# Designs tried in a protein design chat: VH-VL binders against q9umr5. Part 197

Target 1, 268 residues: q9umr5
Amino acid sequence: SYKPVIVVHGLFDSSYSFRHLLEYINETHPGTVVTVLDLFDGRESLRPLWEQVQGFREAVVPIMAKAPQGVHLICYSQGGLVCRALLSVMDDHNVDSFISLSSPQMGQYGDTDYLKWLFPTSMRSNLYRICYSPWGQEFSICNYWHDPHHDDLYLNASSFLALINGERDHPNATVWRKNFLRVGHLVLIGGPDDGVITPWQSSFFGFYDANETVLEMEEQLVYLRDSFGLKTLLARGAIVRCPMAGISHTAWHSNRTLYETCIEPWLS
Short names: E, the ipSAE of ESMFold2; O, the ipSAE of OpenDDE; V2, 0.75 times the mean of E and O plus 0.25 times the DockQ between their complexes.

## First folded at step 8 (VH-VL)

Design z23 (framework fv_nofazinlimab; at its last look DockQ between E and O 0.11; V2 from the best seeds 0.00; counts 0 for: pae E 6.7 > 2, placed apart)
Fold by ESMFold2-Fast, scan of step 8:
Structure z23 (fold): chain C 268 residues (1-268), chain A 123 residues (1-123), chain B 112 residues (1-112)
Amino acid sequence: as target 1 above (268 residues)
Amino acid sequence: QVQLVQSGAEVKKPGSSVKVSCKASGGTFSDYAISWVRQAPGQGLEYLGYIIPIFGRANYNEKFKGRVTITADKSTSTAYMELSSLRSEDTAVYYCARTQYDILTGYSDFDYWGQGTMVTVSS
Amino acid sequence: DVVMTQSPLSLPVTLGQPASISCRSSQSLVYSHGNTFLNWFQQRPGQSPRRLIYKVSNRDSGVPDRFSGSGSGTDFTLKISRVEAEDVGVYYCMQGTHEPYTFGQGTKLEIK
């Protein structure tokens, strides 16, 4: 009787990361069919996000078709952006709860272990030179790199995030907004101790201005213009914000208190 | 120079588990991924999976998924490969090897290897 | 899974003569941005594998220049211009383009 749950992982990740999450779901909602998608695992997670969206779309179609009562999505880190795009490009999705686990919904701008590991000699201040090139946009991490000091380059060069957020025009924008608005609940989860997602408020559609001061969702142009439906969803009562301190980036899917507080209530 | 040093040989009974260690030195442990590869006596090389120590994230070859667990302890610069439900077919030398992911220069797959750990499964 | 097929599997060679090993993949190894993740490893008796060549044709530091790699797409070759006694061992090709990573069967090089 519980709706099926589809899980989408993050950068350099796989289905094994979600073993604790699956245990929690089985304990509180026994009988739930949970599918953790084993696509774009490990190194393949660096593929362009639009390519990943196409692959995940093909995988979720039969799952959604078999669940007339709807499905839930739990999407972790980079996977949350994949799910954002899925909800926009699928004119027939039946997603009830979209649960975003510490995903950089407004983008990433920070000197993290990922940046140092993948770009050893680069600082956050100069990564825009690489990411906003055609070559750089062939990497998933650059698809959501959002340098607040070069917002003009981000708007012109971002092949994914600027388009999905409605920050740059696209022929399909109206249809994408209509499709996204069919979601039942948008559950946003994140926190100050994540250590990877920078600023952490990006998980709640907040982001840096040009002075690196964080502006929350309601002060963002995409919200004020209702570019892809955030203002409409908030007015509908469909946006849930669940911040939690004390949780590092790799622990969002394995913390019982977080699960009980932020995830469990939305798995009807 | 980077060096990977593995734990000593193990003899195990069918149905038991084995945990092999791989200690990294000569480079920063967090700068690379550690992969595990096995080789049955007189046979070729077979890939098991890898871990990225800085995040504790592991990925597995589907053939071994559910039986293999790869972990890392950053404080001791040591990666571990645990294989459960052992069968005679699991008798092999188990190797760890380093991989670097540098987007600018490309990837460097398996550039340094450990000395190997012989795991014998016998009744 | 990508199948890697080596030929020959047994390679007896006269000291000082050239040797050549072929490696074929069941699908293209060209990755994003045109990189091809094909590697060659040498395993001397009783030793761990040692990488000789990475990304088709790049020789690792300390590897003698008599070793060279070439190829594209699905067909690759490792050549030794003049075989020396220390070259005895098993040679493996390996693809890193598609997960899971896979190895060829190995080619045993012996002095005849």
Scores: ipSAE 0.446, ipTM 0.761, lowest interface PAE 3.4, mean pLDDT 91
Fold by OpenDDE, second read of step 9:
Structure z23 (fold): chain C 268 residues (1-268), chain A 123 residues (1-123), chain B 112 residues (1-112)
Amino acid sequence: as target 1 above (268 residues)
Amino acid sequence: QVQLVQSGAEVKKPGSSVKVSCKASGGTFSDYAISWVRQAPGQGLEYLGYIIPIFGRANYNEKFKGRVTITADKSTSTAYMELSSLRSEDTAVYYCARTQYDILTGYSDFDYWGQGTMVTVSS
Amino acid sequence: DVVMTQSPLSLPVTLGQPASISCRSSQSLVYSHGNTFLNWFQQRPGQSPRRLIYKVSNRDSGVPDRFSGSGSGTDFTLKISRVEAEDVGVYYCMQGTHEPYTFGQGTKLEIK
């Protein structure tokens, strides 16, 4: 039998968005118990990510308990950060594959129509004034806003991403790293034509330097310092990178080719 | 001036589907969300769901999940609501309404409404 | 789902007299950032709903100042200082804080 699959949605999303994914899983892995968590749907997805982590944790714990052989996580967009945080705070999770589906794992610094919709009166270059305020950190999008030009503010004010990345020292960093390393495989999925995740390499833990040059995962301090276990995971062959072109952000969970290439192999 | 213009009245048989359109003008379509609300004859208002065209995401009232599909065409500034497996109880005037969203100030829900589309489901 | 309860459901009013409609939510409509998404709509006979008030107390453009909204948390009120003939219709409160969005039952305002 196949291990249960737990799906976590993204910003302004809901379980309904994954109807195609469910179909694909059912067709290729019949009998798989798939649970799409219908929490923090729609505008509720703007709530602080730690709040979401707590809510999703309460939902996944019972599922994991019923699946002693392990479960798979498919976490889309913002959901990928939620899941990474879940795996960091849970000392007893049994996640075999953590599939990060077009997630801004290293943060967001986009200036797209998507961003303009969220912040119609603000530009990317000025969003740090909002996001790195205590008030701004009450919104999920700000919890992983990563301004490369204001790294000091990011490191000091980010109440979520900087912490789960281990970029800011905190009492739980060692434990969180230990917990996260319990994952069997980290499957990173994303692509250049996403149009939302900015830079798209963020889905692979790449990100801008101070000159907005995109650096790869292996060039990031979090990797070099192994602050939350990326270097360790890579060393033991536990990281899978699956880039794919030609897929827009809203199509990652509904593209058959993407599913077969990047998701299906890890649902055993 | 912002206007939402909906498609004409529909008469449908039980079990069939209906697709209502809502064309927006007088503003930037991608800056807003489009919500759908229905009203049975002599009854109150019931929320069906909404779409954020720029995100390509729709959210639904759980009551209608599985039967309602909300889509949007940014090129024509038109939102669509399709309801399948129609029942007599689905007889209602269906409205589209605009929502302006701003993380900093909140959102302004339903500031503009379409004229409504009467959908009659009868055998 | 958040239940919105309006009172009264029928509101006969003499022209020129004030009117008041209550709306109660089953849970707080206040976001952590402080915003409260409570709207009031007017639906005249044969017309689409029209938003009168948004975020508890803000009047939409073109709405006469005789309309006012107030309240907080779970208790909200729409007041009409002097009812006019054109005010006949059904009034709905709506919460937009929690999905799914929900409406009150409606209050039918009629002239005595």
Scores: ipSAE 0.534, ipTM 0.812, lowest interface PAE 1.4, mean pLDDT 94
Fold by ESMFold2, look of step 10:
Structure z23 (fold): chain C 268 residues (1-268), chain A 123 residues (1-123), chain B 112 residues (1-112)
Amino acid sequence: as target 1 above (268 residues)
Amino acid sequence: QVQLVQSGAEVKKPGSSVKVSCKASGGTFSDYAISWVRQAPGQGLEYLGYIIPIFGRANYNEKFKGRVTITADKSTSTAYMELSSLRSEDTAVYYCARTQYDILTGYSDFDYWGQGTMVTVSS
Amino acid sequence: DVVMTQSPLSLPVTLGQPASISCRSSQSLVYSHGNTFLNWFQQRPGQSPRRLIYKVSNRDSGVPDRFSGSGSGTDFTLKISRVEAEDVGVYYCMQGTHEPYTFGQGTKLEIK
């Protein structure tokens, strides 16, 4: 029988968005128990990410307890950051595959439709004034906003991303790294035509330097210092990178070729 | 399905203020931005500003030099536009219009409009 | 402020014939990630404006397929393939990319 699959959705999203993914899993791996967590839907996805992590933690505990052989996570967009934090804060998680589906793992530095709605007078170059304030950190988008031109402000003000990346010293860093390293595989999925994640390489732990040149994961300080275990995971052969062109941000969970190529092999 | 219903016509003296209401129904009011646009008789459309009720923040066209105040009351699903220090050139029909974000269709400006409120400024 | 310039300002047309309205902006209307917030509105006599087209070329629900929008950057066009009597009114383009949002002067479409 197949391990249970837990799905965590993204910003302005809901459980209904995953109906095609559920169909693909049922067709290719019949009998798999799939739970799409119906928490923080729609505008509730703007709540602080630590609040979302707490709520999702409460929901996954009983599912994991009923599946001692392990579970898989499929975590979409903002949901991939929630899931990575879950893996760090849960001493007793039993996740085999963590499938990160176009998630801004190294942060976001891009103007998008929702940014125009949320912060209409701001462009990406000015959002640091909002996001790196106590008020701004009450919104999820600001919890992973990463302005490469204001790195000192990011490191000082970030209440979420800088902590889970181990970019700022904190008392739980050693424990979080140990917990994260218990995952069986980290499957990174994304692509250049996403249109929302900026840079799209954030889905692969790549990000801008000060000149907005993208440095790959292996060139990032968090990797080189092994701050939360990326270097260790890569060396162990536990990181799978599955880029795919031609897929827009809202289509990752409804593309069969992507499912068959990047997701299905990891749903043991 | 969305409806925006505005308050009735007003006749005002120069130097006074007017407050126009815009009550929204359909969808979740806190997910809208409510924008205000005016149209002087025989003229085109001019943007005044907006409010996003979920954040409680308003933005204004700088041209109006702080004469416009836009507010919202989430409990009644109503936005308000107040224009102070009225001048004769402020005579216009004032419209409210919706802006929203939807994950399927994206950012959407002015997809629904109120019926308009005539404000006449004369001595 | 971004200046939106429509041409022509008055457009008399014969029923059943095509109509075309140009809209030019003083700045590019391309937002990040290629989004272009150029909209078209119709205002029939005595009515509120009604949106016809959003993001350059997307027709709103309930808008007849004889209406189409096109263009890029600073140069945009609204076309009506066959004008009907109900199409009488004033047509406005609007940019939503740059604050403050601005409208064109309007194009009055009249039946000859």
Scores: ipSAE 0.015, ipTM 0.534, lowest interface PAE 6.7, mean pLDDT 88
ESMFold2 (binder alone), look of step 10: mean pLDDT 88; pTM 0.912
OpenDDE, look of step 10: ipSAE 0.502; ipTM 0.797

Design z24 (framework fv_nofazinlimab)
Fold by ESMFold2-Fast, scan of step 8:
Structure z24 (fold): chain C 268 residues (1-268), chain A 123 residues (1-123), chain B 112 residues (1-112)
Amino acid sequence: as target 1 above (268 residues)
Amino acid sequence: QVQLVQSGAEVKKPGSSVKVSCKASGGTFSDYAISWVRQAPGQGLEYLGYIIPIFGTANYNEKFKGRVTITADKSTSTAYMELSSLRSEDTAVYYCARTQYDILTGYSDFDYWGQGTMVTVSS
Amino acid sequence: DVVMTQSPLSLPVTLGQPASISCRSSQSLVYRHGNTFLNWFQQRPGQSPRRLIYKVSNRDSGVPDRFSGSGSGTDFTLKISRVEAEDVGVYYCMQGTHWPYTFGQGTKLEIK
């Protein structure tokens, strides 16, 4: 039958958020074994991303082992970054479709209610002061904070995103690239009405330059250098871009039209 | 005018738990981390862990993991360090100390310390 | 864990004379942007530790100019240009670059 599906949630989220997604999958692909991982729920989603990667890795290993034909990943928001790292650190993953739902793949640079709650005395222009400190890197959101006006600080301070994107050297970079390239399809989903992910094109590996002008994936140094395999995947026809307007950040996993258009085709 | 005030001395039996408090005044409690350090009689300083009150997240030195729990109550500007399964070698003065995490003001590791709390584990 | 080694462990000194304490780390303490998180603390008898120096050479407000810090990488020094009676106590170096944070074993400064 259908390959099993593993779902990874986002910041301040839990497995409960995916009840509609599970309904859709059961309707269109009956018999699919869907596991929504209930690790790092709520406030625990603030734990450092490398810690989350280790926990989710332990949870996905037995699921992948039971499915020699392969599995699919559906990873929402911050969870998409966890899945990025899983695909790189696992020498033996058998992921067919990696479906990234509005995840800040090149980072985040925008004021949201979440950030104001966490850092009430800071605005986006000042958040680099906290995030690029050693203590800031103990929080998941700071692990992918990418201030385009302080790119030097981002490159030197990011303990997660700059490393996994190959923007700063790491001894494991070659192995991480080899592992990531095992993925069958990289399905990128996002849109201009998300309201949280800033810039929204971060979900498609686009990001701000120093003037806050968005440069798309093909203009990024990480793509041009093929640092973790984006250029190779694109050349194989393995990258799918599925932008959709009219979807707010909390609705990506509960919109039927989005599911039918962007997700359903990749759940073999 | 930043001050860290700790709870009073405790005498505990082996196998019990102790919970030491550290109340912060001056500044904003959510703008810094609170670390815990201990010092056995006549010995040096040993780091236990920290908490960042704004997130409620704590991190522990591996040597104490499983026995130490650090928490914070933002409403009272108080951090707590609880150490369980007490042994005679846990007899020490326990200190709380502040760490400011702002890159522009200069990183401020342990710029203010509490007065210390003597914990004696009776033999 | 990063091991911090101080020398000497006992430092008898005559009032008005200079004193010097060395601190060596088992790993480089250089962090991002050339920042080095090496701190020096003084603990007077019966008191909490007090920070004297942060980031190798920066003196805390209220710390006398007799105290100075220097060094780089793995080799650091705390100097007291002229020891006063109030300087009696134990001095600790501490690294904040690598987790977990670690202290030197302490140097007891004694007046002869």
Scores: ipSAE 0.014, ipTM 0.509, lowest interface PAE 7.4, mean pLDDT 88
Fold by OpenDDE, second read of step 9:
Structure z24 (fold): chain C 268 residues (1-268), chain A 123 residues (1-123), chain B 112 residues (1-112)
Amino acid sequence: as target 1 above (268 residues)
Amino acid sequence: QVQLVQSGAEVKKPGSSVKVSCKASGGTFSDYAISWVRQAPGQGLEYLGYIIPIFGTANYNEKFKGRVTITADKSTSTAYMELSSLRSEDTAVYYCARTQYDILTGYSDFDYWGQGTMVTVSS
Amino acid sequence: DVVMTQSPLSLPVTLGQPASISCRSSQSLVYRHGNTFLNWFQQRPGQSPRRLIYKVSNRDSGVPDRFSGSGSGTDFTLKISRVEAEDVGVYYCMQGTHWPYTFGQGTKLEIK
């Protein structure tokens, strides 16, 4: 009698990507009901993240209702941000383990091949012109773009990350914090060889300062101010950090060792 | 029924510029990229570059050394290819093609093509 | 740039007989995520190119099942099980894995 597992995919992804994960779960936790949500697949994953949050909310509410003992969330890449926001807006969620699988939890400021294809003539240092424009926030990628050199623009223009982080004041900050703190465990997974999440420490709420020095979670203002509950979660032992080297971004959900080490222990 | 309709044939002098248009219909313009490919008479296909209209970002084949400029107007679902400093070797049929893109995988499709625009460069 | 080499460049075929075109890339077309972006295009006389196959072996809608694509890494093949008169034209392979994208020289299919 294992708790149901809900899986949320990442950018330009689909349920197909999680076929190995499903196999691992079935092998190690037979009888587990696993639901990989096929919402906002492919190009639809470019939709604003708040829109995605609403869609995924509609899908998970019935699942949670049928599982009074609780559920586990496995949220990959961009999906990790969607799930964090989901848990922030839901005052009645029953998530036991929130597994953030290589998610840019503190945002993205990368200049990778991933980014270069989409923005071939726009270096990461110039993407703020697009992402913080009036229309830029209509795209999911821009919703968590976090330019450390344009913090004012980020704080004022970010319609998603800055809000769920509590970095910009808003009337729901207290309630969202309360809701998010309902989570049993926050499992943060990522690693230095990811190649997409930049910096990779973002998966652990680390991020660049104004000099592009990576600071840890405990050095972030969101932690120091406990703006959305990180400090509180850490204090009660609810945060699990599981870094792993040698794993590329697209392999986090298909690596058996990673599953056994970082995911399986929290699927009780 | 996706269609790409290109502008008419052009005759240009060496050193001048040409701008070819490609209007898309029957689909969502913003969901795709537009690629430009040319074909000299009796020759093969050569890739020039692409634009992602939704972001206004373009990538070019460096072979053209900055002579190519690709733009797009989302309001009219039209992409443009401008080639400057024209040479006789630039005489070709220029094609636009709808390109599906995937940021994660780098996948790029060419599922629909325009009818082509003949550009003749002669003295 | 990745060089795409097709063979043969000229392909005379008797109606009803099979045809095969080879395409070789100068480097692997396998992307980091395991996808291989190799396309086949058909260009009939006086017409625009038409995509037949994408990702090595997937047929586009409306493409007859007598067309098939196969291969991996650096070696790819387009096969026509039974050549028809409408198949006359030039066939191009294209790689979409490495920037800039490049085409093969083309294979001219003619009826004997």
Scores: ipSAE 0.242, ipTM 0.705, lowest interface PAE 2.1, mean pLDDT 93

Design z25 (framework fv_nofazinlimab)
Fold by OpenDDE, second read of step 9:
Structure z25 (fold): chain C 268 residues (1-268), chain A 123 residues (1-123), chain B 112 residues (1-112)
Amino acid sequence: as target 1 above (268 residues)
Amino acid sequence: QVQLVQSGAEVKKPGSSVKVSCKASGGTFSDYAISWVRQAPGQGLEYLGYIIPIFGTANYNEKFKGRVTITADKSTSTAYMELSSLRSEDTAVYYCARTQYDILTGYSDFDYWGQGTMVTVSS
Amino acid sequence: DVVMTQSPLSLPVTLGQPASISCRSSQSLVYSRGNTFLNWFQQRPGQSPRRLIYKVSNRDSGVPDRFSGSGSGTDFTLKISRVEAEDVGVYYCMQGTHWPYTFGQGTKLEIK
């Protein structure tokens, strides 16, 4: 039988968004038990990511317990960060494939339409004033805001991304790294036509330097220092990168070609 | 029962400014945006802008060329609309409306409206 | 800006008869995930606007089922199956897809 699949949605999302994905999985892997977690849907997805991690943990623990052979995680957009953190804090998870579906794994520093709508007077260059304020980290979107021009503020104020990345020292860094490394495969999915994840390479742990030049995963300090295990995972062949063009952010979970190419192979 | 209660009618001279308030009750102020819409006598509706109180961020219709300022006080669940350099053409009933926002879509609903504030601009 | 064009602008209706209002947008109101942000508002004489329909066809709570919204892309319709006296007022369509949000001219519904 196929291993159970757990799906975690993104910002302002719900289980409904994954109806096509469920259909694809059912067609190609009949009998697969797929659980789309309806937690922190819609506006609730703005809650602090650590709170979300706790909630999702409570939901996945029973599922994992019933699946001693292991489970697969499909985590979309913001959900990909939630899942990475989840795997970092769980010392007994049994995740075989962690599929990060267009997630801002290295953070967000975008100037997209949806950001402009939310922060019309605080463009991406100024959002640090909100996100790194005393109250900014109460919002999920700020938990992974990564301003390359204010690295000091990011490192000091980021209560989520900087910690799970091991960019700021904390007592659990070693343990979290150990836990995360329990994953069988890390499948990174994203693409240049996403239009939301900025830079789109963030889905592959690429990101801007201080000059807004995009550097690849292997050039990142978190990789070079192996702060949370990326270097180790890559070395043992556990990282899969699946870039795909022509897919907008809201279509990653609904594109059949993407599913067959980047997701299905890892649902064994 | 969600209610939006606006401040009273205003009479202003051309070139002056007016500030209208909109107090929300019966719901969670921080969960919604507040939009401002005006209606000249016998005319249709015109969108001015909105604020997302939880972030303190506002967006404006560029038609007003920076004359509109929208603010919010979360502690009192009150939104404000200030219009400067008033003209006779600014004579209208000004409405606030509660709006649901979505980060992914940028959509705003207008499910509840204030009672309106008449602003008269005359010499 | 997106121009919303309503027709007719004046709608005299006999009590008990159906009514239909058209709203056309200058560009598609389809945004993402198939969402189309088209609203219908009712404004009775001397009152604030009241939302009747959101996202093309969803009725707000308390709105009678005699009101219905339909359409797609750039063409939308508000229908009243049987007009009642309380339906007198001005009806506006509004697009919430493109910034800045814009309203139709309004349709004045009157009883013959």
Scores: ipSAE 0.201, ipTM 0.680, lowest interface PAE 2.7, mean pLDDT 92
Fold by ESMFold2-Fast, scan of step 8:
Structure z25 (fold): chain C 268 residues (1-268), chain A 123 residues (1-123), chain B 112 residues (1-112)
Amino acid sequence: as target 1 above (268 residues)
Amino acid sequence: QVQLVQSGAEVKKPGSSVKVSCKASGGTFSDYAISWVRQAPGQGLEYLGYIIPIFGTANYNEKFKGRVTITADKSTSTAYMELSSLRSEDTAVYYCARTQYDILTGYSDFDYWGQGTMVTVSS
Amino acid sequence: DVVMTQSPLSLPVTLGQPASISCRSSQSLVYSRGNTFLNWFQQRPGQSPRRLIYKVSNRDSGVPDRFSGSGSGTDFTLKISRVEAEDVGVYYCMQGTHWPYTFGQGTKLEIK
């Protein structure tokens, strides 16, 4: 009787990362049909996010069609941005709970080992030169690179995040907002010890201003303007914030206490 | 100088599991990923999967998914490949190889290989 | 999975003569902006594979100038301008564009 769960992985990830999550769901909600999507695995996760959205859309359509009662999404890291776009572009999604596990919802600006692995000769202050080029925008990580010191370049060059967040106008914005607002619950999960998502508050729609001071969701223009529906969802009581300390980026999907506190209550 | 050193030859019975190690030296282990490739006697190369220690992620060729597990121990700069439910057709030399993609300069996938570990599956 | 097809599978060559190996992929190997992840490996008898060429045409460190790679999309070639005795071995092409990564069946180069 439980709604099916669809899992979308993150950067350089695959379905195997979710084996503990699957165990937890099976223990607390036995009989739940869980589909972990094995698309854009590993290096393929670097492909442009709009391309990934198209592929994941094709995979989720038949699952949603067979579940008239609705489905839940659990979307990890970069996968949370894929799910943001899925909820906006799908006129017919029937998602109840969208559970975002430590996803950079307002973007990424950090000197992590991840960044050094992909761009060994660059530091975060200089990455805007690469990411905000047309060439850079063909890589997923650059699609959500948000340099707070070059916000004008981010707004002009971002082919993905600035558009789905309604930070730059798009012809489909009204339809995307209407579609996103159909979600039952937006469950935001993240924490200060993540070590990868920078600032960690990006997982809760907070982000740096030009002085690298974090402004929370309610102070963001996208919230104040209700660009894609955050203010409406919050007023509806549909946004759940579940921060937890002590969890590193690769542990969000394998921590039992986090699962019981932040995920389990939203799985029907 | 980068070097990958693998554990010694193994002889296993059908249905058992084998765990092969690959110790990295030179450079930082966490700066790179480790891939696993096998080669049956007199045959070609077949890709099994990889581990990226820095991301905590592993990915597997669908053909081996459910039987192969790749792990890493950062403290000893060692990657492991475990293959379960062994059959005679799993008899092969198993190689580890370094992999890394650098968006700015290209990539260095498979630029250094281990010496190989012979795994023989026989009753 | 992307199928990598090599020809010939057996390549007897007279010492000092040129040799050429073809590799064809079942799908385009072009990644964004023209980056193409096609590698060539050499495996000498009793040794681990050694990468000769990456991204179609880039020679690895220490690889002699006599080795060159070329091609685009689905059709690739490895050339040896003048075969030497030390070149004996099996040559593999490999694609890293699509998951899972796949190898050609190998070409055995022998001195006749």
Scores: ipSAE 0.042, ipTM 0.610, lowest interface PAE 5.3, mean pLDDT 89

